# Designs tried in a protein design chat: VHH binders against UPF0145 protein MJ1413. Part 17

Target 1, 103 residues: UPF0145 protein MJ1413, of Methanocaldococcus jannaschii (q58808)
Amino acid sequence: MGGMITTTTPYIEGKKIIKYLGFVHGVASVYVTVKYYEDVKDAYERALRESEDTALIRMVDNAKKLGANAIIGINSNYAMVGEKGDMIMVGIYGTAVVVEEDG
Below, E stands for the ipSAE of ESMFold2; O stands for the ipSAE of OpenDDE; V2 stands for 0.75 times the mean of E and O plus 0.25 times the DockQ between their complexes.

## First folded at step 15 (VHH; framework vhh_7pa5_2)

Design y2 (from x4 with Y100K; at its last look DockQ between E and O 0.75; V2 from the best seeds 0.70)
Fold by ESMFold2, look of step 15:
Structure y2 (fold): chain B 103 residues (1-103), chain A 119 residues (1-119)
Amino acid sequence: as target 1 above (103 residues)
Amino acid sequence: QVQLVESGGGMVQPGGSLRLSCAASGFTFDDYSMSWVRRAPGKGPEWVSYISSSGGDTIYADSVKGRFTISRDNAKNTLYLQMNSLKPEDTALYYCARLKRWGYEYDYWGQGTQVTVSS
């Protein structure tokens, strides 16, 4: 995504935080569907990746709406949910900030 | 070898419509989330829309929400962008982009298709 720095760390080397814009979050859920000839393990991993992709984009979009150019302290959580436990839910979150070059 | 080929651009009047296509080859298309990104004259890249690998989730930039619709046909390995109510500010080179697996960045882009909205 053009220009949004994302890290799991609390800071970005070579940059200083000039504004804290607050908590941002993205959530997504995907039903696990096994393709023809597909190993069930691969279907779960694919669904997880799809959920992560969508959750990340949602979090970044929310951060951009706050005026952020970076998100720090990113973390995630996962759950199997749904009526039959057949959905993977992912939450990704962090702190939206504005950074500039240090010095 | 991964290839993404955009098509469907052209010239159109304000308020008009276009449908962009992106033909994908060289990879398992339905394993990847995809986006459209555009570059207007004299500007940097602007993200336009996202669609998840199954097509189950879509996300739009505020500037295009309600006017553009992203979709995909995983059987045909094709990504689409239906563009309605076009404005001069939508004039740009439009790229389809593939989201990297387990890295949250785009790793392949097409060469782009030009959309020009002029009165």
Scores: ipSAE 0.520, ipTM 0.813, lowest interface PAE 1.6, mean pLDDT 89
Fold by OpenDDE, look of step 15:
Structure y2 (fold): chain B 103 residues (1-103), chain A 119 residues (1-119)
Amino acid sequence: as target 1 above (103 residues)
Amino acid sequence: QVQLVESGGGMVQPGGSLRLSCAASGFTFDDYSMSWVRRAPGKGPEWVSYISSSGGDTIYADSVKGRFTISRDNAKNTLYLQMNSLKPEDTALYYCARLKRWGYEYDYWGQGTQVTVSS
């Protein structure tokens, strides 16, 4: 997956978009587990980061399958889910594109 | 100092198996998601597999799905890659890599362990 450019912006400075490949996304859910040595807030933040990691990798993998070398306009959202509200769900999405390579 | 040390590589025949290990130190291992990345001769780096910080989620490249299994033992600060049904095209230097938070970067890599699949 090396070389994938990711940005929240609709453009990449100095790069021409050659082709739009379409919408890509990744979703992940992680249960919040409180370790004996951490605060509850830290446990939630840790779960959020883990969800973000997984969602990001999934999105990038999907983009790579399309032949993308960049993802633009990346955005994300999250929600608390599960019967007890103890699961964090993260969705990350953007537009897979092909930008010109450096000469 | 962050350190990643791969081991378990070697030479095997097609259809064989290997189990790679990556010993991590110098950081809180279970706070970071990890990946295996490989570099074949004359080719660029290829992402192989991902495992989340807790080990709850795993993702595989299509080229290794059904054959490779990524796992981790957070108590031992160790990352693993079980490789079955190996093919010549799996020949590569295999790296373990630490995923940096947000931004899709791997901020630390090991020196790699060589896997050679040949009859």
Scores: ipSAE 0.849, ipTM 0.921, lowest interface PAE 0.5, mean pLDDT 94
ESMFold2 (binder alone), look of step 15: mean pLDDT 89; pTM 0.899

Design y3 (from x4 with Y104F; at its last look DockQ between E and O 0.86; V2 from the best seeds 0.73)
Fold by ESMFold2, look of step 15:
Structure y3 (fold): chain B 103 residues (1-103), chain A 119 residues (1-119)
Amino acid sequence: as target 1 above (103 residues)
Amino acid sequence: QVQLVESGGGMVQPGGSLRLSCAASGFTFDDYSMSWVRRAPGKGPEWVSYISSSGGDTIYADSVKGRFTISRDNAKNTLYLQMNSLKPEDTALYYCARLYRWGFEYDYWGQGTQVTVSS
């Protein structure tokens, strides 16, 4: 979304953090739906990827609203929920910052 | 070979509507989340909307929320953008983009379809 740098590291080489804008996150929940003749393993992996994609976009959108141009220290957490273990919940979070060229 | 081909652009008056299509081939379309991205004259790329691989989640830029609707038909390998209440500010080249798994990046996009909103 407009050049948002995302990283799991606490710093971005070659950039200097000039503002800390705080904690941001995105959350998504996706039901596992097995396609006709699809292996169940593939259905769970597809649902996981879908929830990760949505959670990530939500976090980036939230960071953009704070005026960030980068998110550092990104981490994620996952839960299997529902009575049948058929829903994947994903949270992705990090620290929204403003960076500029170092030196 | 991944291909994304946008169509449905054109010239419309302010307040008008257009429906964009993006035909996907060369990959398993319903495994990928997709976005529309636009580039106005003299400006950099601007993300417009996102739809998850199943179509279960959609997200919109504030500038288009309430006016644009993203959708997909996974049986036809096609992504859509319904654009209503068009404004001159919506004038841009519109791209269909495939989301790269990490980093909020796109690994493939088409050549775009032009939308022009003028009096």
Scores: ipSAE 0.551, ipTM 0.812, lowest interface PAE 1.5, mean pLDDT 89
Fold by OpenDDE, look of step 15:
Order: structure tokens, then sequence, then C-alpha cells
Structure y3 (fold): chain B 103 residues (1-103), chain A 119 residues (1-119)
């Protein structure tokens, strides 16, 4: 997945957008598991990071399928889900584009 | 010091199988999501497969879906890649890589293990 430019901004400094390919996103959910050597907050932070990793990879993979070399306007959200509220769900989304590559 | 050491590569005929391993050390392995990336001769790096830190989620490139299986043993600090139904186009140097989360980059790579698929 190398070479994918990702930014939260609507533009990339020094890069011209050649083509807009459309909306892309990735979603992931991870159960919070408290390990015996960590506190609860660390367990939740770990679950959040794991969810973010997976969601990010999914979004980037979807963008690559469209032929993108950049994703702009990236944003993310998260929610606690599950019957016991013990699952973290993360969504990451943006706009897949083709930007001019350096010569 | 963070270290990633790949092994298990070799030469096989088309349709054959290999199982790659990546031994990790120098960091808390189960805190990091991992990926396999490969580089074929004359080509740029190609992402192959991803596995989340707990191993709960796996993602595959379309080119390897149904043929490759990524897994991990966090107790052994080891990442695996089971490769079945190998094709000549799978010939590459295979790297395990540690994901650096925001920024979508990998901050550490192994030296790679060579996989050659040829009749």
Amino acid sequence: as target 1 above (103 residues)
Amino acid sequence: QVQLVESGGGMVQPGGSLRLSCAASGFTFDDYSMSWVRRAPGKGPEWVSYISSSGGDTIYADSVKGRFTISRDNAKNTLYLQMNSLKPEDTALYYCARLYRWGFEYDYWGQGTQVTVSS
C-alpha cells in the first residue's frame, strides 16, 4: 500500500488533483479485552488503536481498487457498540483521488 | 531494538505451497498490527496481507485472496503467511512490516525472505 497519500485536508500542497474517484471508507469493530497487566483505560485505548488500524487499511484498499494514489478530506468517528458496550467501532472515510505525480 | 526476521521462503513449482514466518523482537508484539509486503523483480512494493494486533481481523490483496492466509501467535511473537496455490507472479522478496498507525506507513521491516515460483 505504499505510495498512498493521506490527508485530512481537501488539498495536497504542491499536488494537482487530476481526477476524483469517489467516496471511500473503512469500518472496523474490536471487543475491549482487559489484560491482567493493564488497566481498563489502556484496554480501551488498545482496542481503539486496533480498530483504527483495520479501518484505515480497509479504506486505503478500497481507494487503491479505484485507482487512487491519494485520499483527501479524511475524517473518522467512533462509537461504543455491543450489548454491553464493550466493542469499539471506528469508521474512517475520505475522497479517493488521483493527484499528479512527481516527475 | 526492534527486529523482524523473516524465514520460510524457497523455490517451489506452480501450485505449490510455502509457509513464511516472521520473528519479532524488541517491542510489544501484540500492540501492533502487522502486514506482509512483497517486492517482485523490477517492481515496487506490493502490499499482500494485513492482520490486526489481536489477530481478530485480516485483510488480503485481491491478487492473493483465497490462496494466502495471514495469522499470528502473539505468545510466540511470530507472524505467519500460509501461501497455497502459488503462481509464478508470486515470485518476490517477502517482508513482514510493522504498521505505524496514523500516516499509513510501516516503520519497521525485516530483511525479507525470497519466494520463487517456477516450473
Scores: ipSAE 0.831, ipTM 0.911, lowest interface PAE 0.5, mean pLDDT 93
ESMFold2 (binder alone), look of step 15: mean pLDDT 87; pTM 0.878

Design y4 (from x4 with L99I; at its last look DockQ between E and O 0.86; V2 from the best seeds 0.73)
Fold by OpenDDE, look of step 15:
Structure y4 (fold): chain B 103 residues (1-103), chain A 119 residues (1-119)
Amino acid sequence: as target 1 above (103 residues)
Amino acid sequence: QVQLVESGGGMVQPGGSLRLSCAASGFTFDDYSMSWVRRAPGKGPEWVSYISSSGGDTIYADSVKGRFTISRDNAKNTLYLQMNSLKPEDTALYYCARIYRWGYEYDYWGQGTQVTVSS
């Protein structure tokens, strides 16, 4: 999904914001599964990474649908969910914008 | 050494089907989410589909939604793309790409397999 500029900052150095397109976000939930060769902490970290990957792709896709070429002010959070607390949920969110492109 | 090798491309008529494969090696395949990306003549790369590391989540570009299916066999270190109801606008070089963690960017690509849809 190249071409999308992403930042946690409210601005992009050297880029003028032409248009604000609105709030975008992605959410993903992944069950924590422990492989036979890893410990529990590694399993949770792996699940977190998977959730982050999915959530981020969803956010970026949503931004592209709006015609954005950048997402600013990106932030994320996570929570343990499920009856057993064995599922990690990640939310990633930001503001989709159009910035000036290099000539 | 990380390697991604695509196969399964070819020439088909509109409405036809193809199944692409991507053989991965040189890394722990099931630790990485993967994507298919395509490049049509004269155009930039276009993301096609995403599948999470475990295969639990799949996402599709609107242009292929309902027609393409991404899947993976982690035991075989292989990524797949089933393409049905192919259209001329699907003509492109198709790449499998490894997703860089905490990102939508790709750190490794294959050489690509050519898909041509033409009557």
Scores: ipSAE 0.799, ipTM 0.900, lowest interface PAE 0.6, mean pLDDT 93
Fold by ESMFold2, look of step 15:
Structure y4 (fold): chain B 103 residues (1-103), chain A 119 residues (1-119)
Amino acid sequence: as target 1 above (103 residues)
Amino acid sequence: QVQLVESGGGMVQPGGSLRLSCAASGFTFDDYSMSWVRRAPGKGPEWVSYISSSGGDTIYADSVKGRFTISRDNAKNTLYLQMNSLKPEDTALYYCARIYRWGYEYDYWGQGTQVTVSS
């Protein structure tokens, strides 16, 4: 959360990695629910945002449990799942590390 | 404009319970995931709990799991935190926070409500 650095890059400018803690991952699946008078595309965007929020926090929580202060190499994967293809699944992953100031 | 107003804090003895509320206005509440964050005396902010925008997913910091329950009523634009089995280390100013993007950035906070656990 407030103290966790997250980045898609394999390192953080100005920081050095002093410990590699391993792979971390967060997954979420959210049904797409169209509300009254709502454009269908807005419903998909809301579900996507909800699943991304949840997946990211799950990954960060898992990294904190390993003692990390940063996650590097973050990437994400998306799928439509469920019996009618009406769920958005998001997987977010990266490498949990401990970093400190460089020099 | 966006407003978040926490209430329900107070002084309780160890083992006691409190229920915090956060009244939201000025935005479409059910489009946003929300968190509770606390700041203990002399410490930086500590994330407590998360609830997704629909209420379908909840996540807790290890220090509060099994004792605290986050919930929301989207029809009433209200976020809740039920706090049971309170300990002195739960003493803090508790904020509700709106998640802007990617589940880890907050763009609005309330004023906070004080929870004090002491004998």
Scores: ipSAE 0.583, ipTM 0.825, lowest interface PAE 1.4, mean pLDDT 90
ESMFold2 (binder alone), look of step 15: mean pLDDT 88; pTM 0.891

Design y5 (from x4 with L99M; at its last look DockQ between E and O 0.78; V2 from the best seeds 0.00; counts 0 for: grease 24.6 > 24.2)
Fold by ESMFold2, look of step 15:
Structure y5 (fold): chain B 103 residues (1-103), chain A 119 residues (1-119)
Amino acid sequence: as target 1 above (103 residues)
Amino acid sequence: QVQLVESGGGMVQPGGSLRLSCAASGFTFDDYSMSWVRRAPGKGPEWVSYISSSGGDTIYADSVKGRFTISRDNAKNTLYLQMNSLKPEDTALYYCARMYRWGYEYDYWGQGTQVTVSS
């Protein structure tokens, strides 16, 4: 999402945090589906990427609704879930903040 | 060679509709989540909509919810944006963008297709 700085670190070098807007989170889950003659590890990696992408966009959208221009301290949690253990669930979270522009 | 080619832009009156297409080539299209991003005159880029690689999840910016519909046809390597109830504020250059692994960033963009909404 354009204009949103995202980082795993608690600070953004060269910028000052002027507001803390709170905890933000995005969650997604995707079934692992093996395509015709696909290598199984590729199917798992694709499902993980899809779930990560969706969870991240959801978190960023939530941060924008709070008026954030950055998310710091981003971390993630992963699980294999579902009745057959064939679903990857991803939670991504961080702290929504407002940083000053260009120091 | 990754290519993304947008089409379907044009001029319409307020309340009109347009359907944008993005033809993808040079990569395994259904392995990637995709977004539409727009740049209005004098403005920075604004994310419009997201669709997951399978098409199973869609997300919209608040400014377009209920008016725009993102979709994809993975068999045809094509991304779509159906735009209804267009407003002058929707005037922008619209880009198809491929999401980079680990989420939010985009590593390839098309040339963009111009949408102009005016009386």
Scores: ipSAE 0.537, ipTM 0.807, lowest interface PAE 1.6, mean pLDDT 89
Fold by OpenDDE, look of step 15:
Structure y5 (fold): chain B 103 residues (1-103), chain A 119 residues (1-119)
Amino acid sequence: as target 1 above (103 residues)
Amino acid sequence: QVQLVESGGGMVQPGGSLRLSCAASGFTFDDYSMSWVRRAPGKGPEWVSYISSSGGDTIYADSVKGRFTISRDNAKNTLYLQMNSLKPEDTALYYCARMYRWGYEYDYWGQGTQVTVSS
């Protein structure tokens, strides 16, 4: 997805923020399924990773739509959802910005 | 050794269709989310489409929405990209890429398959 810079920090070392474009967010939910060769904890970890992947791509895509080349202050949260608690939901969010590019 | 091998590229007229495949080996395919990325002549890489590890979620770049469909067969360790209503601006080398989970990175890429859309 190009040269999108992502960081959990409010700044990027050596990069000046030219413009703040606003809040960006990605959310994903994945059912926990236990494969025959794995234990329950591995299944949950796999579901978490999948949710994180999807949420991250969505956030980055949203940032690109705003014309961002970086996302700062990235954070995430997750929750167990569904009637049986067998779905994991992940939200990833940050601030889309434009930073100076290297010449 | 991780390997990704793209195929299915070719030359088509505008409005035509192609179906790309990516054969994966050397890793547990269904543990990884995958993407298609393309590079047009003189341009940087452009993300095209994403599919989660289980195939449950798909995401598309605005430039290909409604025209391209990403899918996967985890039993065959294969990633697909159905491309319909192709345009000249879709001309590019198409790569399949394995997502390196947290960090928004792709750690392995294939050699690419060439797609040329021209009248």
Scores: ipSAE 0.855, ipTM 0.924, lowest interface PAE 0.5, mean pLDDT 93
ESMFold2 (binder alone), look of step 15: mean pLDDT 87; pTM 0.881

Design y6 (at its last look DockQ between E and O 0.72; V2 from the best seeds 0.68)
Fold by ESMFold2, look of step 15:
Structure y6 (fold): chain B 103 residues (1-103), chain A 120 residues (1-120)
Amino acid sequence: as target 1 above (103 residues)
Amino acid sequence: QVQLVESGGGMVQPGGSLRLSCAASGFTFDDYSMSWVRRAPGKGPEWVSYISSSGGDTIYADSVKGRFTISRDNAKNTLYLQMNSLKPEDTALYYCARLKRWSGWEYDYWGQGTQVTVSS
């Protein structure tokens, strides 16, 4: 996925947006699984990292398919879901664009 | 020291199968999402497949969907790629790659690669 610029800002300093390719997103949900003798907080943090990784690569893959070289305005949402609140759901989204140097 | 050692490559006929392995050491393997990346002659790196740190989610490049299967065994610190219905365009050096912490799309370590050659 080399060459994809990702940012939470609506613009990239020194670059000009030449195409807006549309909304892109990635979603992932991961069960929190506590390993034997593991601190529960470590299990939650591991599940969150896994969810973020998967959601991010799904969003980037979708942006690449649209021909983007950048994703701007990235934001994320998190929720605990499932019957016992034992699953972390992550949604990550942004606007796929093509940018070029300003000068 | 982080090490990733790929193995299982070889020469096969079109339509054949190979199973690649990647032995990981020097880090907590099940904390990291992993990918297979390949480099064909005269081309830059091409992402092949992704697997989440627990193995619960997998994603494939369109060119390999339905033919390749990524998997991992976290107890053995090993990543796998089962490659079926191989085509000449699958010829490449195959690397297992560790996703960089806090970045779901950049890689910070990979091994020397294992060569896959598909020819008649």
Scores: ipSAE 0.474, ipTM 0.768, lowest interface PAE 1.9, mean pLDDT 89
Fold by OpenDDE, look of step 15:
Structure y6 (fold): chain B 103 residues (1-103), chain A 120 residues (1-120)
Amino acid sequence: as target 1 above (103 residues)
Amino acid sequence: QVQLVESGGGMVQPGGSLRLSCAASGFTFDDYSMSWVRRAPGKGPEWVSYISSSGGDTIYADSVKGRFTISRDNAKNTLYLQMNSLKPEDTALYYCARLKRWSGWEYDYWGQGTQVTVSS
């Protein structure tokens, strides 16, 4: 739907950075749950995808609050947490910026 | 074929409540995070609320925090939005949307929307 350009690069081709708004990030933790019809591998991959979705939405929301229309230099980390190592924690971070609008 | 069908919209007075539903089909519903997005007359789309694939995490736009509640029933392939304390500015066409993974703020499938009108 647009409204936020996201990239892992420090720049966006064809767009000038007008303002740097600062560091933004999102974090999410999801327990690994094995469905009755899937193997453990698939369960972990599913949990990772879910945590990535949530972390990314949180980061984008934080960027929007700052008035950003783009996030550059996006990177991510993940870790297995919990006593049993059955929770995936994902952190996604970048720099919120304002780039020139088209038109 | 992926299909999303919203329902539950209507006309209410300020302070009223509505509960929206979104029936999903054509894909593994519990593998996808979902959102509600609305479009008011003359305005662009506004993200309203997000719920993760398992339903474990929910996120709300500041404009609806404390008033709206997103939920899902994965066994029924249904997404919900409970809207309380409705305001005229909540008037919009409400869409359920499937989140495209690792895309930032993109959705790959949308319903046709259900109309919510808040007016005295």
Scores: ipSAE 0.857, ipTM 0.925, lowest interface PAE 0.5, mean pLDDT 94
ESMFold2 (binder alone), look of step 15: mean pLDDT 89; pTM 0.901

## First folded at step 16 (VHH; framework vhh_7pa5_2)

Design z1 (from y3 with Y108S; at its last look DockQ between E and O 0.76; V2 from the best seeds 0.70)
Fold by OpenDDE, look of step 16:
Structure z1 (fold): chain B 103 residues (1-103), chain A 119 residues (1-119)
Amino acid sequence: as target 1 above (103 residues)
Amino acid sequence: QVQLVESGGGMVQPGGSLRLSCAASGFTFDDYSMSWVRRAPGKGPEWVSYISSSGGDTIYADSVKGRFTISRDNAKNTLYLQMNSLKPEDTALYYCARLYRWGFEYDSWGQGTQVTVSS
């Protein structure tokens, strides 16, 4: 996934946006599993990190498919879902763009 | 210290198969999502496949979908890449990479294992 510039800002310093390719996002859901050697809070934090990892990869992959070299205005949210509330769902989204050096 | 050691590469004919392995040490393996990345001659690094920390989710580059399978054994601290229906275009140095969150970067990788597909 190298070469993709990612930022939460609408601009990238030193870069010029030459093309807007549209909205991109990634979503992932992971069950919270408590390992025998960890406490519940660690299990939830681990599940959140895993969900974030997967959602990020999906978003970046979607951006690459559009020909993007950057994703701007990135934001994310999460929710606890599942019948028992034991699943973490994460959504990460932004705008895929093409940037070039602003000379 | 974090260490990743790739193995299983080699030379095969088109249509052949290889299974790559990556032995991880020096960190809690099951806390990290992992990827395979490859570098072909004269080209930049190309992401190949991703597997989440628990192994619950896998993602593939379009160029390898249906042919490659990523897996992991967290009990053995090992990452795998089953490569079937290999093509000359798959020729590259293959790296095992530890994903760094929120940077879409990899903070650790091994020396790589060479895969050559040629008739």
Scores: ipSAE 0.810, ipTM 0.905, lowest interface PAE 0.6, mean pLDDT 92
Fold by ESMFold2, look of step 16:
Structure z1 (fold): chain B 103 residues (1-103), chain A 119 residues (1-119)
Amino acid sequence: as target 1 above (103 residues)
Amino acid sequence: QVQLVESGGGMVQPGGSLRLSCAASGFTFDDYSMSWVRRAPGKGPEWVSYISSSGGDTIYADSVKGRFTISRDNAKNTLYLQMNSLKPEDTALYYCARLYRWGFEYDSWGQGTQVTVSS
């Protein structure tokens, strides 16, 4: 992942966008599993973090395959899914771009 | 304090295999996603592979897909990288890295273990 700049903003200070490569997305979902004597709240937070980690890496990998060196406008969406509502799904997305030094 | 200690590197011929290990201590290992990152001579860091905190998801850089396998044993607090069909291009210092809990960065690194693939 070296050299991939990620930001929630539509641009990067000190850089100019020279190419727009398009929408990129990473999705992951993780079952919530409560460990022995674990607080249920902690199990949900752990599952959310795991799903976020995986979704992020997938999005960055996809952007790199397009030749991007940055992803701008990053946002995320979360859902509880599955028949029992026992999975946390995370989607992370943004716009893959190529940037260079502005001056 | 967080400690990550890589081992298992060495010198092998092209086509050979190595298994790297990373011993983790000072934190709850199974709460964290982990990656292997490598640095070839004269180059910046290159991400190699990722494994989620439970081990349920794995992701590989295209350059190593089908040749490398990341795994973890959460009972032993150990991360592994099985490296098969090694190429000279795999020569690098290999680091075990812990993913930053609240961001998109790695917040802890080991000292690295050297892998050298030469005929």
Scores: ipSAE 0.542, ipTM 0.803, lowest interface PAE 1.5, mean pLDDT 89
ESMFold2 (binder alone), look of step 16: mean pLDDT 87; pTM 0.879

Design z2 (from y3 with Y100H; at its last look DockQ between E and O 0.78; V2 from the best seeds 0.72)
Fold by OpenDDE, look of step 16:
Structure z2 (fold): chain B 103 residues (1-103), chain A 119 residues (1-119)
Amino acid sequence: as target 1 above (103 residues)
Amino acid sequence: QVQLVESGGGMVQPGGSLRLSCAASGFTFDDYSMSWVRRAPGKGPEWVSYISSSGGDTIYADSVKGRFTISRDNAKNTLYLQMNSLKPEDTALYYCARLHRWGFEYDYWGQGTQVTVSS
């Protein structure tokens, strides 16, 4: 998305943070559905990936709205939710920043 | 091999509508989240819309919210973008892009379909 730099590290090599824009996050939840051709394990892994994708896009979009060109210190968490434990919820979060080339 | 082929672009007047399609092949389509990305003349790529692998979640750029609708038919391995109330600012080459499974990047793109909005 528009050249957004994403990293789990607090710094980006060769870059200087010139502005901290604040905490950003994305959250997503997906029901686990078992396709007729897959086992339960694959269904849960697929649901987790889907939740992660959506949460990531939401976080990046939020960072972009703040004018960020990078997100640092990215981390994530997840939980099994729903009455039957058949939903995966993922949260991804980081710090939106503006970086420039470190001259 | 992975292949993405966009179609449905064209020239329309402001306020008009277009429906883009992206035919996917060479991979398990319903395992991947997809996006539409566009590149306007003289500008960098702009993310337009996202749809999760199952189609359960959709996200839109603020610039297209309320006007564009992303959808997919996993049985047909096809991604769609319904574009209504088109504006001149929507003029761009539109790409469908596959979101990588393990990171924030789009690992495959189509060749794009041109959308031109002009009176």
Scores: ipSAE 0.851, ipTM 0.925, lowest interface PAE 0.5, mean pLDDT 94
Fold by ESMFold2, look of step 16:
Structure z2 (fold): chain B 103 residues (1-103), chain A 119 residues (1-119)
Amino acid sequence: as target 1 above (103 residues)
Amino acid sequence: QVQLVESGGGMVQPGGSLRLSCAASGFTFDDYSMSWVRRAPGKGPEWVSYISSSGGDTIYADSVKGRFTISRDNAKNTLYLQMNSLKPEDTALYYCARLHRWGFEYDYWGQGTQVTVSS
């Protein structure tokens, strides 16, 4: 979404926070599937990227529903889960806020 | 060179259907998550739908949920948007967009395909 500012920092330099809308979170899980020729390392990295992408969009969607135009203090958490430990679960979270331009 | 080319737009009556396509070239298509984004007359861009790189996860804006279906064919390097039960407010220029890795921003998109819903 082009209108959502996302940052790992607690503030956005040059912007004033005018409202705190609360905690937001996105979660995704992807099975690691190794292609015929593929190195197992590459399969894990691909699954991680896919899980991160989906978790991020879910968090942003949740923030938009609260009326946010920015998310600050973004952090992530990762786990290997599933019956065989072959699923990557990613949680991405932050604080949804409304910011204005300075001056 | 990365290219995204949208097609399948047109004029349709309310309640009708259209299927949009996006042909991708110049990059490894199945490494990237993709979205459809639209611009209605006089309005800014509105995100419509997302699909993960494998196609395993899809997400829709509330305004289109239940009516639109995003899909991809990674063998053909093509992204699709099936639009059913079209309404006048769906009238917009529809863009296919490639998701950048961080910051939830799009690094490439096409010229768009026009969808017009009128009687």
Scores: ipSAE 0.540, ipTM 0.814, lowest interface PAE 1.6, mean pLDDT 89
ESMFold2 (binder alone), look of step 16: mean pLDDT 89; pTM 0.898

